# VHH binders against B box and SPRY domain-containing protein (Bspry), part 9

Target 1, 197 residues: B box and SPRY domain-containing protein (Bspry), of Mus musculus (Mouse) (q80yw5r259to455)
Amino acid sequence: SPLLTQLWAASVLGSLSGVEEVLIDERTVSPLLHLSEDRRTLTFIAKKSKVCSDEPERFDHWPNALAATAFQTGLHAWIVNVKHSCAYKVGVASDQLPRKGSGNDCRLGHNAFSWVFSRYDQEFCFSHNGYHEPLPLLRCPAQLGMLLDLQAGELVFYEPASGTVLHIHRASFPQVLFPVFAVADQLISIVRGPLAT
Below, E stands for the ipSAE of ESMFold2; O stands for the ipSAE of OpenDDE; V2 stands for 0.75 times the mean of E and O plus 0.25 times the DockQ between their complexes.

## First folded at step 4 (VHH)

Design d03m (from d03 with L34M; framework vhh_lunsekimig_d3; at its last look DockQ between E and O 0.64; V2 from the best seeds 0.00; counts 0 for: pae E 2.6 > 2, unsure alone 62.6 < 65)
Fold by OpenDDE, look of step 4:
Structure d03m (fold): chain B 197 residues (1-197), chain A 123 residues (1-123)
Amino acid sequence: as target 1 above (197 residues)
Amino acid sequence: EVQLVESGGGVVQPGGSLRLSCAASGFTFSSYAMYWYRQAAGIERELIASIYSGGSTNYVDSVKGRFTISRDNSENTMYLQMNSLRAEDTGLYYCASRDIYEGWTTEYDFDYWGQGTLVTVSS
């Protein structure tokens, strides 16, 4: 029931407290991306920047970036404004996610180290380890909320405006997870959720 | 051979309108996402509009509400309707495409570029 899922989301979100601010780790940002000064907005630039340093942590091929904050315990929630992109991935990745290379091992959702909600054009899916589950969304979400319960082993994608749960993934997650992002069209921005901190 | 040929550029006064076309050949046009770029003098080329095979569109903020990207798959042609043109819209406009039929690709460089069509907005 859509109503039940909405109520569930609302109840879960209402119980959230102590959520950390999510900022992008500039050291991980792909040369295909520009990071805003406030470390919240990733803009696709379609041309590899020559100015970016080559840190070991930096993705060098895919338009990926990791958050600076690692999640190891508890309940975490963050929201990404995706209204300005028709090509993005958002979710979580383990610290084992390789950074260098053009292979699937670095491609979000195509390896064992990432769990992402993906949009490309009119297609939405949840991707993990090369498995892509279509999500039959009725409309394009302007914002995506993520709820990660490490204790319960649940990753929830929801639409903040409606409270509609878009997808729930259950797994035994690794000990260390990072919010992860990819964008290949225009920009996405992290926004603070309406959760008590 | 893949070809992208832009047309429709010209000189127009501020507030005027132009319609650019990009004629595509040599590939399955309907399966590809198409893009408009522009390059002003002394500035790097920038993405201004995108249209996907499924019809999704996206725009850079500076052109939102003024420019409309569209495509006619039966004619293998992409369009850019430009209204309320401004001096800052002056530049060479390029049509681009990736060898992407659907979903995410392993290559983010554009495979195909046109030669561009010049748009000059001047009083």
Scores: ipSAE 0.686, ipTM 0.863, lowest interface PAE 0.7, mean pLDDT 90
Fold by ESMFold2, look of step 4:
Structure d03m (fold): chain B 197 residues (1-197), chain A 123 residues (1-123)
Amino acid sequence: as target 1 above (197 residues)
Amino acid sequence: EVQLVESGGGVVQPGGSLRLSCAASGFTFSSYAMYWYRQAAGIERELIASIYSGGSTNYVDSVKGRFTISRDNSENTMYLQMNSLRAEDTGLYYCASRDIYEGWTTEYDFDYWGQGTLVTVSS
């Protein structure tokens, strides 16, 4: 099945003709993060910024951020450069993900509203709803690709350089999903999609 | 009484090398991630290298291949070997010990910094 999954991913990527434009929603960015001017790079900072914590969409405890783009139907792909971080989470979250507080309800992967691939130190996991599946990767990926097929109910994590599928999660997703990010070491960057003008 | 004491800074010509040390005391050194930060004049501190208790290391692109972070748990000491130094590497270098718990937390109840050691790269 891993071979068939890899061949499926290659076929789907060929039909997508690249990746789409994903940008971070500045209103959601945790005070522990700095967002670059092009809205693609999240950097974990030494001291909390003095950003307004009363913004209702802003995460105020966990170093999270959401993309501005919501996915409601269809097939979507985006890539995150993760080579600069040993502590990150990337995936999708529903619009119902709470933003405030130190509890698990805002902690990516520890609630029913978020589905993430995570790294800490030398450990990799897929996490959702408090269930953490260890992923025994042989090498640390430099880039992490995500494919979301809302019709098929599949979220795929893959390595763009090799086309290797790292994990597939199948679920009945909620109607609205956002790409979601967290970083606690240096930075992660969304790779620019081919939807240029 | 956590203490982090940097040493090994100095003046060096471009292309030269320095080895920075960070002597740690007052906590279980082997259990924590350790970090080197750099601050050039008028700029906020930037993380340049990290080393985790499980062995992962991480570098900012501008130093990768030139700098090597390491630790000796028996000496409670972290090091930064700095090779092929450039003028842009000039700055105050800080070691830090910061707690990032397994499963991620942003509670910074363990967030200690050294006083810094100055590195000057000039002709």
Scores: ipSAE 0.338, ipTM 0.655, lowest interface PAE 2.6, mean pLDDT 84
Fold by ESMFold2-Fast, scan of step 6:
Structure d03m (fold): chain B 197 residues (1-197), chain A 123 residues (1-123)
Amino acid sequence: as target 1 above (197 residues)
Amino acid sequence: EVQLVESGGGVVQPGGSLRLSCAASGFTFSSYAMYWYRQAAGIERELIASIYSGGSTNYVDSVKGRFTISRDNSENTMYLQMNSLRAEDTGLYYCASRDIYEGWTTEYDFDYWGQGTLVTVSS
């Protein structure tokens, strides 16, 4: 039931010492994206900058970026403000995710290396390895929470304000995972806590 | 011969209203996301509003509650209704479009840009 799901989510979140401090790794940021000075906001700029350095870690086609923190074990939680974007993907990616090219190997949700919640306009999906599960959301979330339990093999997407679970994916995850982000409209921002008002 | 033609610019007093239009031709308008950009003198071009093929809209914070973007797919036209105009809204307004295939952009650049229409808010 929705109430039991909310109680479960609140119980799990209550057992955490707080949300993770997740910051974006500047070296991975696509040339289609601008990263803020505090390393928490990604803005879609649409046009490739001539001056962007081409290091091996950097995505060169899709508007992707990785967090600087890797998760290998335990329970991890972070929140992203998605209110200002109608086209984004958030979730986790393996360190094996290719950085170069325009193919599905680098496209979040279309390869074996990424697990993402996505929004395009009014459509919401969970995507992994080219499998896309539509999510029947009647209202657009302003914030998305992610909870990763590497011991239990669970990735949970939830709405922090209500504690409502939007999707649960269960799998045996690789030990090294990074929060991953893509934005193709406006901006998204990593949030410090569940109630930042 | 893809073309985006902006119109509706002009001179208005602070607190006034203006409606911009962007007429599109040469492509399947209803399948494209559409955007309004603003460029003020000496300032880089800024995205101010967007509208997707399904109707979802986004705005930069400085225009939220004052500007409304809309589209009419039967007329291949996008609009920007600007209310409560401020001196800081002065600039050249451009429309742009991009095909977002399977929910994501396939291009580094916008597919199409207009030539711009000037909006001047004077005291």
Scores: ipSAE 0.016, ipTM 0.354, lowest interface PAE 5.6, mean pLDDT 81
ESMFold2 (binder alone), look of step 4: mean pLDDT 77; pTM 0.765

## First folded at step 6 (VHH)

Design s07 (from d03m with I100L; framework vhh_lunsekimig_d3)
Fold by ESMFold2-Fast, scan of step 6:
Structure s07 (fold): chain B 197 residues (1-197), chain A 123 residues (1-123)
Amino acid sequence: as target 1 above (197 residues)
Amino acid sequence: EVQLVESGGGVVQPGGSLRLSCAASGFTFSSYAMYWYRQAAGIERELIASIYSGGSTNYVDSVKGRFTISRDNSENTMYLQMNSLRAEDTGLYYCASRDLYEGWTTEYDFDYWGQGTLVTVSS
């Protein structure tokens, strides 16, 4: 069946493309977040007394951060450990995503510049441009895989351990995309890729 | 308006148990996520445990298996049951609530904090 083919294909593609070495761009990290020294772990600190930066790259309201690596062409895969958080968003964002303000233009999934899988409590959704598709998951994923095919215009969210495809979004994406992250409970961490030469 | 009042702190010996309570008023408690934070001397405030209106709970690694967060919506009260206490658990424990709408934070940030209750695990 098409669904079984998608599940198998996602597993095979993830294996063949390899998991990308993705690191958080410390310049973008919200003052509500702590970034680990290895630039893979984002921890929600909710510190009201933290002074917001005036630097243009930094998110100043929403607990967001971008990866340091931009994707322009080809097939890319990365995995995030999400088992330690009940409130997170992961996906991709255009470099056009605004960094300043409390409005929906900076809120992941509520603007034309971000495409995210989210968890809040026991609810899971895919969100883009204010359109939210509930995902009735039977299991709470411990890890989330993302597979981005910029040539085909396809963003896949999957569970690496089972190879289960959770959601596929097809679109004409902007030419430049970054992995994007938000966390509002405990932490999420990017799974280490192979230490390739 | 909004009040969060902690109680149950005290001095206990290593290996002992203690139960903290947070009594809430001035908001619809049952709809809010509730949190316990801990602050030790010279250390930034740390999120220890979370409990959501839909039933999800979460814990920082250092307390997993030893602490249990719970809530009683009929009494507008949240609890933290602390077992197998260690010297490292010493600190001020704060009750907190955050108004997270669908997709996390609302147009306005509503963070509510209690005054804190002191837990001392002494030798």
Scores: ipSAE 0.445, ipTM 0.737, lowest interface PAE 2.1, mean pLDDT 82

Design s08 (from d03m with I100M; framework vhh_lunsekimig_d3)
Fold by ESMFold2-Fast, scan of step 6:
Structure s08 (fold): chain B 197 residues (1-197), chain A 123 residues (1-123)
Amino acid sequence: as target 1 above (197 residues)
Amino acid sequence: EVQLVESGGGVVQPGGSLRLSCAASGFTFSSYAMYWYRQAAGIERELIASIYSGGSTNYVDSVKGRFTISRDNSENTMYLQMNSLRAEDTGLYYCASRDMYEGWTTEYDFDYWGQGTLVTVSS
């Protein structure tokens, strides 16, 4: 029942000591995005910078960015403020995700290397490897929490304010995962947890 | 031939109002996301407002509560109602359109741009 799922999520969230400090890796940021000085906010500028370095790590087409922190073992949680965007993707990606090109290889949710919650307009989906599962959300979330359990093989998307679980994906994940972000409208920001050290 | 034609720009005093229009032709307007961009002298072009085919609207913080984006699919026209105008709102306003659905477009350069309409807020 939906109630049991919410009780389970509340129990798990209540046992966490805090949300992790996650910062964007500035070397990966697409030229369609502006990264704030604190490395937490990605703003969609909708126009490629005329002058930008073409580093191997940098996405050169899709408006993507990776976190600087890699997850290999254990339980990890982070929160993203998505209130200000009508088009975004957040989740995790393998270190094997290609950085160059306009194809589905680099498009979050359309390849074997990324698992994302997405919003476009009034539609919400979980996407992986070209499979898109519509999510029946009654309202637009202001914040999205992600909980990654690498030992259990679980990625949970939830709404922190209500404790509501939005989606659970179970899989055998690759050995190295990064929080991944894409923005195609205004901005999203990584939330600093009060217990982050 | 695809065209976006802006109108409604002009000179107004601080606190005044203007309504910009963007008339579209040559494509299926109702399926496209539509955008207003602003460019001030020496500043990079900024996305200030967006309106999606399914009804979502969004705004940059500096204009939120003052500007309202809307569209009339029967007239193939998008509008920007600008209230409580400030000196910082001065700039060239461009409309743009992009076909975005079932995920995001493969082209992040806009499909179509207007030529811009000048808004000057001065005392």
Scores: ipSAE 0.360, ipTM 0.697, lowest interface PAE 2.6, mean pLDDT 83

Design s14 (from d03m with E102R; framework vhh_lunsekimig_d3; at its last look DockQ between E and O 0.62; V2 from the best seeds 0.00; counts 0 for: pae E 6.9 > 2)
Fold by ESMFold2, look of step 7:
Structure s14 (fold): chain B 197 residues (1-197), chain A 123 residues (1-123)
Amino acid sequence: as target 1 above (197 residues)
Amino acid sequence: EVQLVESGGGVVQPGGSLRLSCAASGFTFSSYAMYWYRQAAGIERELIASIYSGGSTNYVDSVKGRFTISRDNSENTMYLQMNSLRAEDTGLYYCASRDIYRGWTTEYDFDYWGQGTLVTVSS
C-alpha cells in the first residue's frame, strides 16, 4: 500500500549509512555537455563540442549522460547536487534507451526506457513513458537523493538533509538500470559516495 | 527588431570591479531567462551566470561569490556586477536570452545574443 511504502521509505532513509559510488560514463556524454575530470560534474554548453569523440553509446541530440555502473539487484542510493541548475533531469534508464536521434525514444521521461525527476525553472515533474506528473514542491532542493529498491520495485526521490520524500514510483523495472542525467542549464554534480576510493 | 547590447567593459586592475549592462529591446524582456557568457581568447564561450523570469539565479563555481547577476524589468536591462576581478576573468562577455515557455526545446541554442563587451584584467 502507499501508506506502508511511505513508512518503509522513511525507515530506510533513517537507517541509510552510505551513498554508492556513481561516476558518469564518458562514452555516453552528449556533445552538449562537458564532463569534469573526476567524472562527476556535467556542465551544459549551448554549442555542440567539435572535439567530442563519436561513440556508439553517446547521446547525440539530447543533453543526456549515463552512469558507468548498472544496477540489477538490491538497494542503491546516490545523490546529485542540483543547486546550480534550473533545468535538469535525474533518475534511471534501462540499457534499451536509444542514444541517437531527436525522437522521444531518446528524450528522458518520454519513453518506456527512462524514469526521471525533472526541473524546469520553478516547475518540478516526475516523468515516465510520456506521463508527466507535476510535483508541487514548495522549496527547490539543493541536493536530490535517489533510492532504488529493486526487490520492492520502487524508485524514491528525496532530500538527503531532511529525509523528506519528494516522490515514490513503483514499477516492475527491467533487469538492468543505470543512473541517468540530463542538464540544460549550468551544471549538476554527483555527490561522492563514502565507498569511493 | 530584437537587440541585446552589452556595455560596461573596460580595463581594470586585479581586485577591481566592473558592472556590465545588457540592454534589451524588441521582445517581452520580463518573460525571458537571461544569461551571461564569457569567452577568453582561443576557447569557446562558457556560461557563467543565469537569471530566470521568476528570479532564480545560478552561477558557475569560478565566479560564485564574486559576481552578481540581476535584472531590472522596468528598464529592460540585465546586469553583471563583477567584484574581485582576476586575470582569468579577461574575455569577451556576452548576454543571451531564451523564452522560458519553450521549456525543453529541441534546440538548445539561445533565441538572441548580444555582440559582446570586452573585459581586460591587467596590472
Scores: ipSAE 0.015, ipTM 0.306, lowest interface PAE 6.9, mean pLDDT 81
Fold by OpenDDE, look of step 7:
Structure s14 (fold): chain B 197 residues (1-197), chain A 123 residues (1-123)
Amino acid sequence: as target 1 above (197 residues)
Amino acid sequence: EVQLVESGGGVVQPGGSLRLSCAASGFTFSSYAMYWYRQAAGIERELIASIYSGGSTNYVDSVKGRFTISRDNSENTMYLQMNSLRAEDTGLYYCASRDIYRGWTTEYDFDYWGQGTLVTVSS
């Protein structure tokens, strides 16, 4: 697997030089979330913001947000700092993911359009289409790395600090995927790629 | 009826300590995540600490290392130990609870709130 090879290479090199710059699409950000000016940090807001533009792209119920960058081909990698949250979801979603409503169709991991690593309290799982696979992690990751190989049909979650693979999901992914995020406690932040530093 | 009652607020000098309590009733306390919020004058209410049913805790950076959130399920009470208090910690402190996010429930719109307890840090 190209992904496995890359992980090995990263482990050997001690660094992931291929991390992409991922920014949040402000148009998609739920009223339950605050987006930082640099478009990298999502902070959960207990009360829905009253000052929220009404775009068709905006999630209106779940504390979700999509990245501005769409992936259509190739190998992609990004990292999210999750050390400040005990309730979050990170992964990918197709452009078919509905934005409006309180149903499972918009709930990450509960529909066919999203693939997410989920934390709540001490529970970790991989979620897709309403199926939740428990991940028996020994410790809480401070950062989560995602590797997406659209050609190979592989999504890998790993801990960047150790290079430990946390979960591998194989599927026939749709043509267009976006990094997707949800947070219901404090904040999560996308780590800057090397090109952004 | 769900009730949250805060206590323990008061006036302290900078560097002092306070312990806040939140007594909960009307729901299965042990199954719920509990939260401490605070609101300073002229500032929006902010989440400062969380404690989950499984024991996970989380803090905003400004209180890390100084504040400790805990819970006693046998007493249906949540606590906030506040040490090394600063003037900027002054405000109304609220206890809050929401339905469990286990499985990410659909309910985000309503929190259960107490009436708050006032913490004043001044020389």
Scores: ipSAE 0.757, ipTM 0.881, lowest interface PAE 0.6, mean pLDDT 90
Fold by ESMFold2-Fast, scan of step 6:
Structure s14 (fold): chain B 197 residues (1-197), chain A 123 residues (1-123)
Amino acid sequence: as target 1 above (197 residues)
Amino acid sequence: EVQLVESGGGVVQPGGSLRLSCAASGFTFSSYAMYWYRQAAGIERELIASIYSGGSTNYVDSVKGRFTISRDNSENTMYLQMNSLRAEDTGLYYCASRDIYRGWTTEYDFDYWGQGTLVTVSS
């Protein structure tokens, strides 16, 4: 499919593709993360300071979390406020992404099951399956938009405020994908769509 | 052996100021991200400020505009300038470092922690 030149409209398209807002699945949240009551904000905590139930869905080492809604077809858009973090990863992951262990299998961007935009300090990168493409960004984005077109096989990262496309990844994606999140500094928050009340 | 030593804590009145220092040894300080955490009695430890080797800084909302984190790589020291102190800022302040990088590390037990320095804001 053609690129959407007006990507600031992607959140409107996302609202049309589903009635449910993108929310984090509490069952998947790493014990290194605190999830807000509204299920949109992930805050990095210093250590595993609480005892979490050991669900098979829960990440037990890396500071990862998945969205509650899976994408199997269609066009989807969501926005994450990343202004408050200098170390994060956002993108999509297959339902096959392992949840347990400290290896690369669970490390977002270092396995065949995750496709992420990452920030560490002043460095930005797109990562998939251990291949890391540096992104020479002129400014640190305050918000990151993602547009997933499963029909076209495109994952687009953009800055909503400017409409700037930061990266486009093209692939034949697995049948089931989840928005995926990791935070290692302060917090990130899923932004409400423009039609949300 | 890695060592982090905090100093500068004390008792101040509301509205006062303190400058905390964290002297680091045993690792290549200039390459590491450095953090200030705080913990009040009965409350979980929270990350309040971060400073990265490439220059990024970050703050929890409750201290933004009042606290300033900085570092001096030639002295292997990190600082926290605390202005407009409030009773809620009372707690034990910890210096910390973590070997996280572009892909992040697999071992979160590489967190290095200082002993903590007490800050008390009271009238």
Scores: ipSAE 0.443, ipTM 0.751, lowest interface PAE 2.1, mean pLDDT 82
ESMFold2 (binder alone), look of step 7: mean pLDDT 78; pTM 0.772

Design s15 (from d03m with E102G G103D; framework vhh_lunsekimig_d3)
Fold by ESMFold2-Fast, scan of step 6:
Structure s15 (fold): chain B 197 residues (1-197), chain A 123 residues (1-123)
Amino acid sequence: as target 1 above (197 residues)
Amino acid sequence: EVQLVESGGGVVQPGGSLRLSCAASGFTFSSYAMYWYRQAAGIERELIASIYSGGSTNYVDSVKGRFTISRDNSENTMYLQMNSLRAEDTGLYYCASRDIYGDWTTEYDFDYWGQGTLVTVSS
């Protein structure tokens, strides 16, 4: 398929030149997370930020953040460095994902508004709407690539270094989608454009 | 009653070593992820090291190669071996624990926290 061809190209050359550079939306960042000045790195912190959760865009319980870029059509690819975390979630979320509260409606992978690849300890999983598919990985990925084809309705998770497809999810995505992130151990970072690692 | 009790803090010279212990009681220690946090004066509390029931360990970059986290499930104790200590390692070191859920990957609220043990690195 065209998607698989593009995935091969992305995994071979994407971290060098072919993937999009997305940045985190500082307004959405949970008070449990520190966002770096370049808006690419999320670090988990034990104490909540002094910032009040009065902004409607900001997550106030779960350690979540959204990208500033919204996807409505086309093909999109981005890569996240996950080498430094044993507890994270990455994927996409609808603009309808609630930001406030401690319930499952804000917990990534436990609602109709988020689709995520996750790691906790040695366990890897794809999660959407409370459905959790364990992923038997032979090694922990240092980087995770995501390829979203909104016309085909495909979300692909892959390891850029090896070109290995880790999971493909097919769905109708009629809503506006954002890359979404959660980290509960150390940090994750969005890979910069062609000059970054 | 659930308790996490830290010990092993003290005053050491730069380049010295300390071993911190966190003794746990009142819960099933072996199933919990365990953490060391550091609170330095004027700095927000920072996750220094983590150890998971399945064997994963992780460290903040500033301590990699110098600190080693370990656990002894038979003794319900977690350790932090600190070598090549620097002035910036000075702070209160807190033990924390989090239960493991099979149906989701991240949870913020720690189930249990210790009282902290002070490490001072000075000449």
Scores: ipSAE 0.370, ipTM 0.708, lowest interface PAE 2.4, mean pLDDT 82

